# Miniprotein binders against q56419: the designs that were tried, part 73

Target 1, 326 residues: q56419
Amino acid sequence: MEGRTLEEVQEEVFKRHGVLVPKKELEDLAKALEEAGLLLTEKVEARLKEEEEKLKRERPMRLAGLSYPEGEREARAFLEAFRASYPGEGEEARVLLMPHLEPSRVPEVYGAALAALEKTPPPERIYLVGVAHRPLKEKAAALPVPFQTPFGPALPDLPALQALDALLPFELFNTPLAFREEHSLELPLFFLKGRFPEARVLPLLVARRSPELGEALKVVLRDFPGLLVLAVDLSHVGPRFGDTPLTRTLAEEARRRDLGFLERLAEGEPEAALAFLGANPTRIDGVEVVASLLPLLRERKGKVLAHRLDLEAPTLSAVGAGTLVL

## First folded at step 20 (miniprotein)

Design og5
Fold by ESMFold2, look of step 20:
Structure og5 (fold): chain B 326 residues (1-326), chain A 84 residues (1-84)
Amino acid sequence: as target 1 above (326 residues)
Amino acid sequence: GSEDLEEELEQAIEEAEELAEQVEEHEEAGRVDEAIEAYYRLAKELARISELARRLGDEELFERAWREAIKAYDRARELMEETK
């Protein structure tokens, strides 16, 4: 009925069905459809508000039984198996880069993160910075609530979150729904909470690079020291991501870009790491997080512990993941 | 457009000036909890002024407002430590 008069609709109905519907009855029908649309919108808005209100109290597990076990005993065995998949030793981390890719795809990369955590004194808090996969109202967001895990709730560091919010030119807490299904926090948090059960968490998401976030975090970390975790993936190549079919040449390029990026970060040169990627033709997922956190990454030397470019055979595509300590 | 940014900057400056007055009043009256809250709000408005200035190309105000945001934040932290 878009772009038609009621008389045109009336004539069309007569042509198709042999019935002349009075104009008044068409007007009543149009009004009823308008009211029904408002009612449907009201129901959707009420449901979304209900979900938002629940997220203001806690963030439940979404991936238990899918990506990791739900029960605590099984979850601890899961952690040990992942640690065993990495035969090397870690190093102490003040900053840890780790993936958020499905753990079973890159077990030794998560194992390397666990090895680093073994060498790291238990922090009072963890700044967990993931990648927003749903739109945020701002460049970044936080959700200051307990995140449920098989190891118990990961409690928020409310004083540190309030301090961070006070130094940002935008509202930090205004996109709770973006956290509902956000695996870039949930998957790394499973490993972090399992190793540091007493640490509080600042659960942060970046949608677009925010230099002001990095400057604010530099101040907040001075007063609220803790472990900084960049929960990011690396290259995304192949047809699932808009490329031609995955070839040896494309895979080699993706691996070279992943490792070159990580190695430059390990030299304390985050600007050089970003410049190395240029237009980011292999779609490294971590660039917006790194670009936001430059003040925290400069001059910090460290080591790349692990990397994998993992093939998705059904989609002929690949995703890179790595572990870096600084 | 730039008219919207300039209006936002004017609003943020007015709010920061009001908060600065509130901070002074609370400190003079010994209302420590209220002073802490007002300092945090002031820091946020100064950070907002800083970002708006950056977007408008005013590098001097950008840097000055950020330094003032940190000062307000630091004062809130000092007051919190005094009451431990």
Scores: ipSAE 0.855, ipTM 0.953, lowest interface PAE 0.5, mean pLDDT 91
Fold by OpenDDE base, fold request of step 21:
Structure og5 (fold): chain B 326 residues (1-326), chain A 84 residues (1-84)
Amino acid sequence: as target 1 above (326 residues)
Amino acid sequence: GSEDLEEELEQAIEEAEELAEQVEEHEEAGRVDEAIEAYYRLAKELARISELARRLGDEELFERAWREAIKAYDRARELMEETK
């Protein structure tokens, strides 16, 4: 590596492409390059370009065999087990807020989402709005390709995506590489595709609040009705997120903010939900998504079905997750 | 900052005017698919005008451009339904 560390290459790739390449992958690439005499940066760029070209055709599974089973039969058993983890009944959803956290951490919260989906008539399409954990070129983005799942591909609704793009002041189809490893779409999509195998999907990511997205979607939903899904987590507290180790006080504050946020959304008051968080000191993940979708959340009354603050013991950190039906 | 936004707004207005002329030409010629495409482009440009106007503090243009964006979109949708 002619003068650059792996960390410097990682940072450069992140700055240029909005992709965090794992250090291990860079190490493997560097070893392969020592054999080929190519610059690590050139090979990373070539790989990213190849991945971007592949993403023009489909988005492959990244978490199959890790977060959920790859095989369809095992995947169905997985869904049933998660549904069984929630002892309650669901309600019909017009809007579903559900987590995107590792499913094994909050099984009953995903179970509550499945319970809601059981009471929901099969939609023609699902507007799946996730959180961009990587930089986007614009405030929001879409990937208009099939997403692979154990239940077959989730097909995009191209007409509805085109209609949405026509009403946005920016290019909707931007930053395809941000979707390649985005778990905020992949994990919820497993549950959604398993329940609604014939539904088309609009896979959307929000990086920053876009009021324009909510106004555009309000128009599009008139002509292209469907289920709106907010795939968001709640509070992020502890050392991984810049806090002290989890204490009773910190956990109580995280729960208070999570529940206070969800309850105000359940009352159809999304602006009050955002105002309640203020500077968002517990780092509720879904803030930018909710802020983008205000026109679609106003005056909708619903119910909080589940909430959990899950401890990650190795880091003494915790993440909040919830399921809300509107 | 504001000067750049004003220039972008002027360019967006010019582009929207050109697209409006193209829409009329396509509709008059009976080129329905081209008219639909032009209406979607016009809607997008009007949405861009709306956002630029908002950033510049022109509330009237913000609201007007958004209403016109919806009209252009609606016209594209009408043409699509008529061709089915």
Scores: ipSAE 0.835, ipTM 0.945, lowest interface PAE 0.4, mean pLDDT 92

Design og6
Fold by ESMFold2, fold request of step 21:
Structure og6 (fold): chain B 326 residues (1-326), chain A 84 residues (1-84)
Amino acid sequence: as target 1 above (326 residues)
Amino acid sequence: GSEDLEEELEQAIEEAEELAEQVEEHEEAGRVDEAIEAYYRLAKELARISELARRLGDEELFRRAWREAIKAYDRARELMEETK
């Protein structure tokens, strides 16, 4: 009814149905519709509060039966199949970069991560740093609760999380709802928990670069040593991401950007890796994570184990994924 | 604005001074667990002072507050080790 007066509505109803509706009745109807909208808003808010309270106790699986099997036996077989998709050997990692893209799209990239974990002594804890796909109240966040997996709960390292919070200028435990559907933690965690069932976890999300986080983590890692995992994807190109349809030239540029970024990280030069991307024209995912963790990446040399730019035929788009050990 | 940050910094400094006093009281009374918790809270407030100083362009306070945050954190860790 945009642009109509009550009299115009009244007139149209009369012309169509032969009934003249009093102005008061039209006013009452408008008021009732407004009240119904308020009631729908109240129901949504109540549901979100209930979900937030549940997340203060645990984070349930959201992708079991979709991205990985729900049953433990099937999950173990799934893990072994992914390892087998990468025929190479890994190297010991103190820092591991791995994807959070749907595993079936890049099986050898996840397989390379498993190969690295195979060579890595079991850590007491894993610092799992993902990319927030929902807004956070601060630059970064954690959720200090068990994360459910087919291999049992991944228990939080509460002493290390409390130590980290003590060195940050903001409250680390700030946005529980952002973890509710966050696949950048859940998908890598499946592989990590399956390989290191006794390791505790620090589940961390970065929304915006936080140099403070990297400096704090450098201090915490002295007392709470563990495996640092950057759970990030690489280039995002094509129409789904605002580009023209994927061409051979765009795909070649995306591969060059992905590999150039990873290779500079492998040389211990994270600032050079970020500078190489400039305005980040192929939208490499996780630049905010790397920018946050500079003190932990500097002068740490390693190797790129795998890379794929995975083509998505339905959208004529592509997403890059890689595995890097440092 | 910068005047809001300066007032926030003054408040944070006052809070850090109160926490430093609480730590002293807990240590004198032999309340080790309470001292550890107070050191963690002091470290956090010093980290906040450091970030506010950085945003205000006070490079000296930024670096000094961060070093003091690490010292408070390290004292908490030392106390935890002594009680093993």
Scores: ipSAE 0.848, ipTM 0.952, lowest interface PAE 0.6, mean pLDDT 91
Fold by ESMFold2, fold request of step 21:
Structure og6 (fold): chain B 326 residues (1-326), chain A 84 residues (1-84)
Amino acid sequence: as target 1 above (326 residues)
Amino acid sequence: GSEDLEEELEQAIEEAEELAEQVEEHEEAGRVDEAIEAYYRLAKELARISELARRLGDEELFRRAWREAIKAYDRARELMEETK
């Protein structure tokens, strides 16, 4: 009914087909269509509210059977295979940068993270900081519930989360639905929980840079020491990301930007790392997290253990991933 | 506008003053758990004051409110450790 009145529809049908459809029948049809649309909208809203309430109690696995095995024994073998994909040795990490890209695309990069964890004393807790892929009500958020994994639930560090919330000018627990499908937490958590089964977790997301988060975390880490993990990807180039088709020149530029960024972070110079990116023409997926956490990254020197710019021929695109210990 | 931020700052200061009174009452009465909660809420309001001051360009209040937020937080932490 493209903005026509019912009388106009009735007249047009009569003109074209010689049949007069009673106006009441057209009215009944229009009402039924409107009611069906309203009922669908109400069902969607009720479903979202139900999902939000469930997320206030736990966060279930979304990627089991897709990105990693669901069963514990297969999940353990999966971890061992990834470790074997990186033939080197790691170093102890106080801060670990690792990817959240699909693990099968960059197995040695995740393997390097596992190698670093082998050298890292088991922490009491892990500050897991991912990138929000859905909007948050604030610059950052947390979800203080168990996250399910094939290795059992990753339990939240409630005292540390409450302490963090107390030092922020906004409610930290603000957008439960943003965690529902957030792979930047789920994929790294699989590896972290598998290696540190007793560690509690602070699952954090950054949507927009939040200097106040970094300052608050600096205070909280003093009282609640643990492993800080930046779960971020690097360059995103090519048509999948709104870019031109991937060329050798574009791939080389993306690689140079990824490594230059990581190397400056490894020198303890996070401001220089951000400045090196300029307008961020290769869309490194980590700048907002790094910009939030400057107080925790300054003067921490370390080492880049691995990097890959993973090429995806069907989309003429690529995504960079790296492993950095500080 | 900036007038709205100034109003928000005044409201946050009033809330922080009320919380400061609550923390004093709870500590004097020996209500440790309530004091801890009040100190955490006070730290949060002081952090809010700090951020509002930064947005208004009041650098002195920004830094002072943040120092006071840490003090309130530290006191809550001390009370928690004393009761363990």
Scores: ipSAE 0.858, ipTM 0.955, lowest interface PAE 0.5, mean pLDDT 91
Fold by ESMFold2, look of step 20:
Structure og6 (fold): chain B 326 residues (1-326), chain A 84 residues (1-84)
Amino acid sequence: as target 1 above (326 residues)
Amino acid sequence: GSEDLEEELEQAIEEAEELAEQVEEHEEAGRVDEAIEAYYRLAKELARISELARRLGDEELFRRAWREAIKAYDRARELMEETK
């Protein structure tokens, strides 16, 4: 209908249905459809504005009862089960890389993160840096509100967030709706809040690499020490992600890319880790976050505790997840 | 284009100059909370100047503006510490 004259529509209706509809009736129909479309748009916009205003006050759980239990007692048992899935010992982390993939798919990878947290002195605050899955108005964003968890609200570190915003060339608090369904913060936060119930949080998202974010965070961390968490996934391969069907060869390449990336990060060589990926042919999710945070990752050595490339059987695709301590 | 970035840089410099005057006024008047806020806003404009300079290829202004952003930020932090 778009771009067609009413006469052309009238002619088409006649060809299809043998009825010649007067032009006036077509004009009335077009007007009614336009008005209905405008009203629907206004209702959607009003609802989005309402949701945005709610997100300026708090961020509710979206995945309770789906990805983790809603009740506190069950949630603590859930944490214990995940820790048990990784029989090894962790190491103290100043920086922790952990996944945001559905926990039940990579239980030992989350378990390794819990093992690292056991060795980590409780921080005053956690810089939680996830991956924006919805567009941001800027390269990065924060949402300075409580995030609800089964362990109570994770309170924002407002002074540290204000300090960070003051050192950025863009408004940090720029896209509340992008946080509405953002699992890259919610899933890691469940584990972090469960182990560090007193820590405040800086909930941050990266959409596109922001070297200025890393430089600003280096200054802010000097004055507001805490745990830096990169909540990122690794390779994304297979038809869901635009590849040919997942083969053993593609899976082996994805594992090689994931581990090579993590190992170079563990050697304190984040630029080399990015260079190793080149054009990022397996679509490692953490690239934009790592590229943003280079000043915080250089010369910091550590250890890869766990890795898994997990198969999505219905889509014949796979996603990599890892645990790295620095 | 480059001319749009140059216009943005000029605007950011003008805003930073206004904020620097506000900071001086607030500190001399003993308005500590206002001075802290003005220092944070000044730091932000200097960070913006730094990023615009980087995109324009002015490495000297890029580094200088960033150092000045940190100085303004540090001063806000010092004032906050005094008010504790």
Scores: ipSAE 0.859, ipTM 0.956, lowest interface PAE 0.5, mean pLDDT 92
Fold by OpenDDE base, fold request of step 21:
Structure og6 (fold): chain B 326 residues (1-326), chain A 84 residues (1-84)
Amino acid sequence: as target 1 above (326 residues)
Amino acid sequence: GSEDLEEELEQAIEEAEELAEQVEEHEEAGRVDEAIEAYYRLAKELARISELARRLGDEELFRRAWREAIKAYDRARELMEETK
């Protein structure tokens, strides 16, 4: 391998393409390449190109059989179990903030989202705004293709996506490979498609705050009404995120930040919510999404339905998750 | 730097002017689909002008370009509704 380690190849591919290739996949490729006499970089690039070409047609499931069931029958039972995990009633949502964390970690928070969706009339379209955990070429991106789910494909709203692109100062349809493994869209989409099978979807990712996105969406929503979904997590604390192991004090601070953020959003004061976080010392995941959507969140009153700070015991770290309706 | 942003702004203005001429030509010829496409492209360039103006500190151009972007968008939408 021209003297490069697998880690160096992984880092190079990540830097060049914004894709984190699993080490195991690189090991399997390296083994196959030793047999074929091909360069690892050429094979990785060829595979990424093939995957990019596939993403022009559809976004396949990546977490089926891992985070949720692949089969429709089992997927429906999964939805019902998650709904049952939240003992409360929902509220009608025009805006829904929900997590994108691994569902098994925060079942009642997803259950609260399902409870809100039960009280929500079926939308014609869903604006699904996730967090880019990979670099984007622009501040935000969309993928205008069907997203596969156990309930069938979530079809894009092409007219609304084109309208949104027309009002943005950058190319909206950028960085298709960032969508390949992005769980911030796939996980919430499972729940949304299961509840609203006929709704079209606008799958959006935010990497950096884009005030222009919120202004453009405000115009587009006039002509293309729909449900706005913010698929965001809250605080990220502990060793995985550069902190000391979780303590009572650190957990109390994370909860205070999460709830203080959500409560100010529920009051229709998104600027106050951002100001309350300051430098965001507990690393609330949804900050850039909220900062991008200010025009759509102002003066909307709502309700916090659920919150959890979930401990990842192996790393002594915790992630906050919440469900908010506006 | 600021010089690069000024050059980008000049290019975006030139492109918007060309698109405005194309829109007029398509509308006069009754090429509705081409006019719709040109209006969406014009709206995008006007949005780009707006953002570049904001970055350069030209608050007047920022607001004006954004209003014109919405008008171009609205005209495209109007033409789409007339064709249904």
Scores: ipSAE 0.840, ipTM 0.947, lowest interface PAE 0.4, mean pLDDT 92

Design og6
Fold by OpenDDE base, fold request of step 21:
Structure og6 (fold): chain B 326 residues (1-326), chain A 84 residues (1-84)
Amino acid sequence: as target 1 above (326 residues)
Amino acid sequence: GSEDLEEELEQAIEEAEELAEQVEEHEEAGRVDEAIEAYYRLAKELARISELARRLGDEELFRRAWREAIKAYDRARELMEETK
């Protein structure tokens, strides 16, 4: 390790590549390197380069067997159970806002999304817009490769992705490694692919608000119609996010912010939704996505189908999740 | 700074002009696939010009460049549909 700690190596790799390598993996690598007389940083970089080359062909499942079943039969049963957790009926979606939180935390919210998808005619393509939890080179990015799911690969819509790139002032196909571990796409995609097996996908990540993305997508959607999915979470409150442990007051404020945001979106007033949040003191995850998609959300009326503020008991923190149909 | 953005804008304008010439040459020669590619590149440069103009506070160029970006894109799409 050339006098560096595992934490320093982890931080360096994160800064350079936007990838948080688990300490255990670094320990295993360090041990293997001690045996081989190799430098840890070089081996990590070589591995990341190999993974980047693999991402030119496909994005493998990372959460299969953890967040959802790997096997197709079990995955179908999983979908049915999640749908059953929401007792209501859905509505047809042209725009679907749904969570990307660990499904087991908010089953009824995912169930509401499935209920909406039941009322939605099968789209030719799905614009899946997630949140980049890792740095991107640009404000937004796409990965134009198949995403693996238990239901088979979700195939990219290459013509629509190319059309979108042509209307953006930056390179759309950037930062492929940011997609490697990005759960904001993988988790929603499980549900979407399970419901619409033949739909092509445009897997998009937003790191920062990009008004130009919304304007470009508005043009592209004219020629390449499809379902727009915002895969976003809502409030993030408690110690994990820099707050005190969850209190009734903090939970009430988080719920107020979440519902006030979703309700204004449901009224077709996305600018009012953003303005309502102000400095976003409860850290609604979806703000940058919504801010990027304003042209597509304006004047669209819809309905909030579900909301939950889910307590993570070990950290006394909570995350908001919602399902909105427009 | 503003100077860097102005230089980037000038370069993007020059590149867009070159791409416009290439589009004309490809269309005149009947090189449809090359024309489509050049139009998509032109649309991208025009979108870049638009964003740079916005950042510089040139509202007229911002709007004009975006309209021209859409036109270049639309022309690429027309050529693609004609070749199906």
Scores: ipSAE 0.842, ipTM 0.947, lowest interface PAE 0.4, mean pLDDT 91
Fold by OpenDDE base, fold request of step 21:
Structure og6 (fold): chain B 326 residues (1-326), chain A 84 residues (1-84)
Amino acid sequence: as target 1 above (326 residues)
Amino acid sequence: GSEDLEEELEQAIEEAEELAEQVEEHEEAGRVDEAIEAYYRLAKELARISELARRLGDEELFRRAWREAIKAYDRARELMEETK
């Protein structure tokens, strides 16, 4: 491989394209290159270009058969089981904060989201705002294409996306490759599409706080009303995230921050929620999303339906998840 | 730096002025679809002006440009509704 390590190729691709290619995929490509005589980087770039061209038409499922069932019948049974995991009743949502964590880790939190969706009249459109776990060219991005789900494609609301783009100081339609494996949209979308099959979607990612996004969305929501969904996780603590192994003290601090954040949001005080976190030492995932959507969260009172700090035992790390209705 | 932002602001103002003229020409000619497109482009440039002004500390221009962006957007929406 011309003296380059797989790690060096991975880093180069990440720097150039904002995509973290799995080592296993690079290994498979490297094996294929022994036959083709092409440089690994060139093959990766060619593949990424092909994927980018495909993303102009649709976003395929990546987690089907892993995180949720691929088949529609099995997917419906999956939804029902998750709903059953939450014994409570939901509330009507105008804004829904829900997790994007692996569903099997926090079933009752997703169940609470489903409970809220049961009390919510079917929206014409869903503004689905996820977290960019990959670099974006701009502070936020959208992908204006159908997202595949077991329930059929989630179709984009192109008129509303166009209206949103018109009110942003940057190009909304940027970094399509950031969407290809972004689970912060795919996982929530499964539940949303399953509940609201006819709703159009605005799939949005936030990498950095954009107050402009919240102001633009406030205007767009006047003419294009819909459900706002914040697909965010909460605290990330333990060795995977740079901490010591989970202790009682660390878990208590993570829970305190998660609940204190959610409670202040439930009171309609999103600025107070952000201020409460300060430097965000427990790494609440949703901070940049909330900071971008302040105009839409102010003065909205709601209810925390569920919270969990889920232990990942192999890494002695934990991730917080919550469901909030506003 | 600040100089780069000032240059970007000047360019955005020039583009917004050109788009405003195009909007007028399209509306006067009854080219509704072109007028709608031009209004959305104008709204975007005005939003860009607003953000650049904010970054430069021009709070007056920040607020004014944003209000004008909304007006341009609203006019595009009105024209879209009239064509239905």
Scores: ipSAE 0.841, ipTM 0.947, lowest interface PAE 0.4, mean pLDDT 91

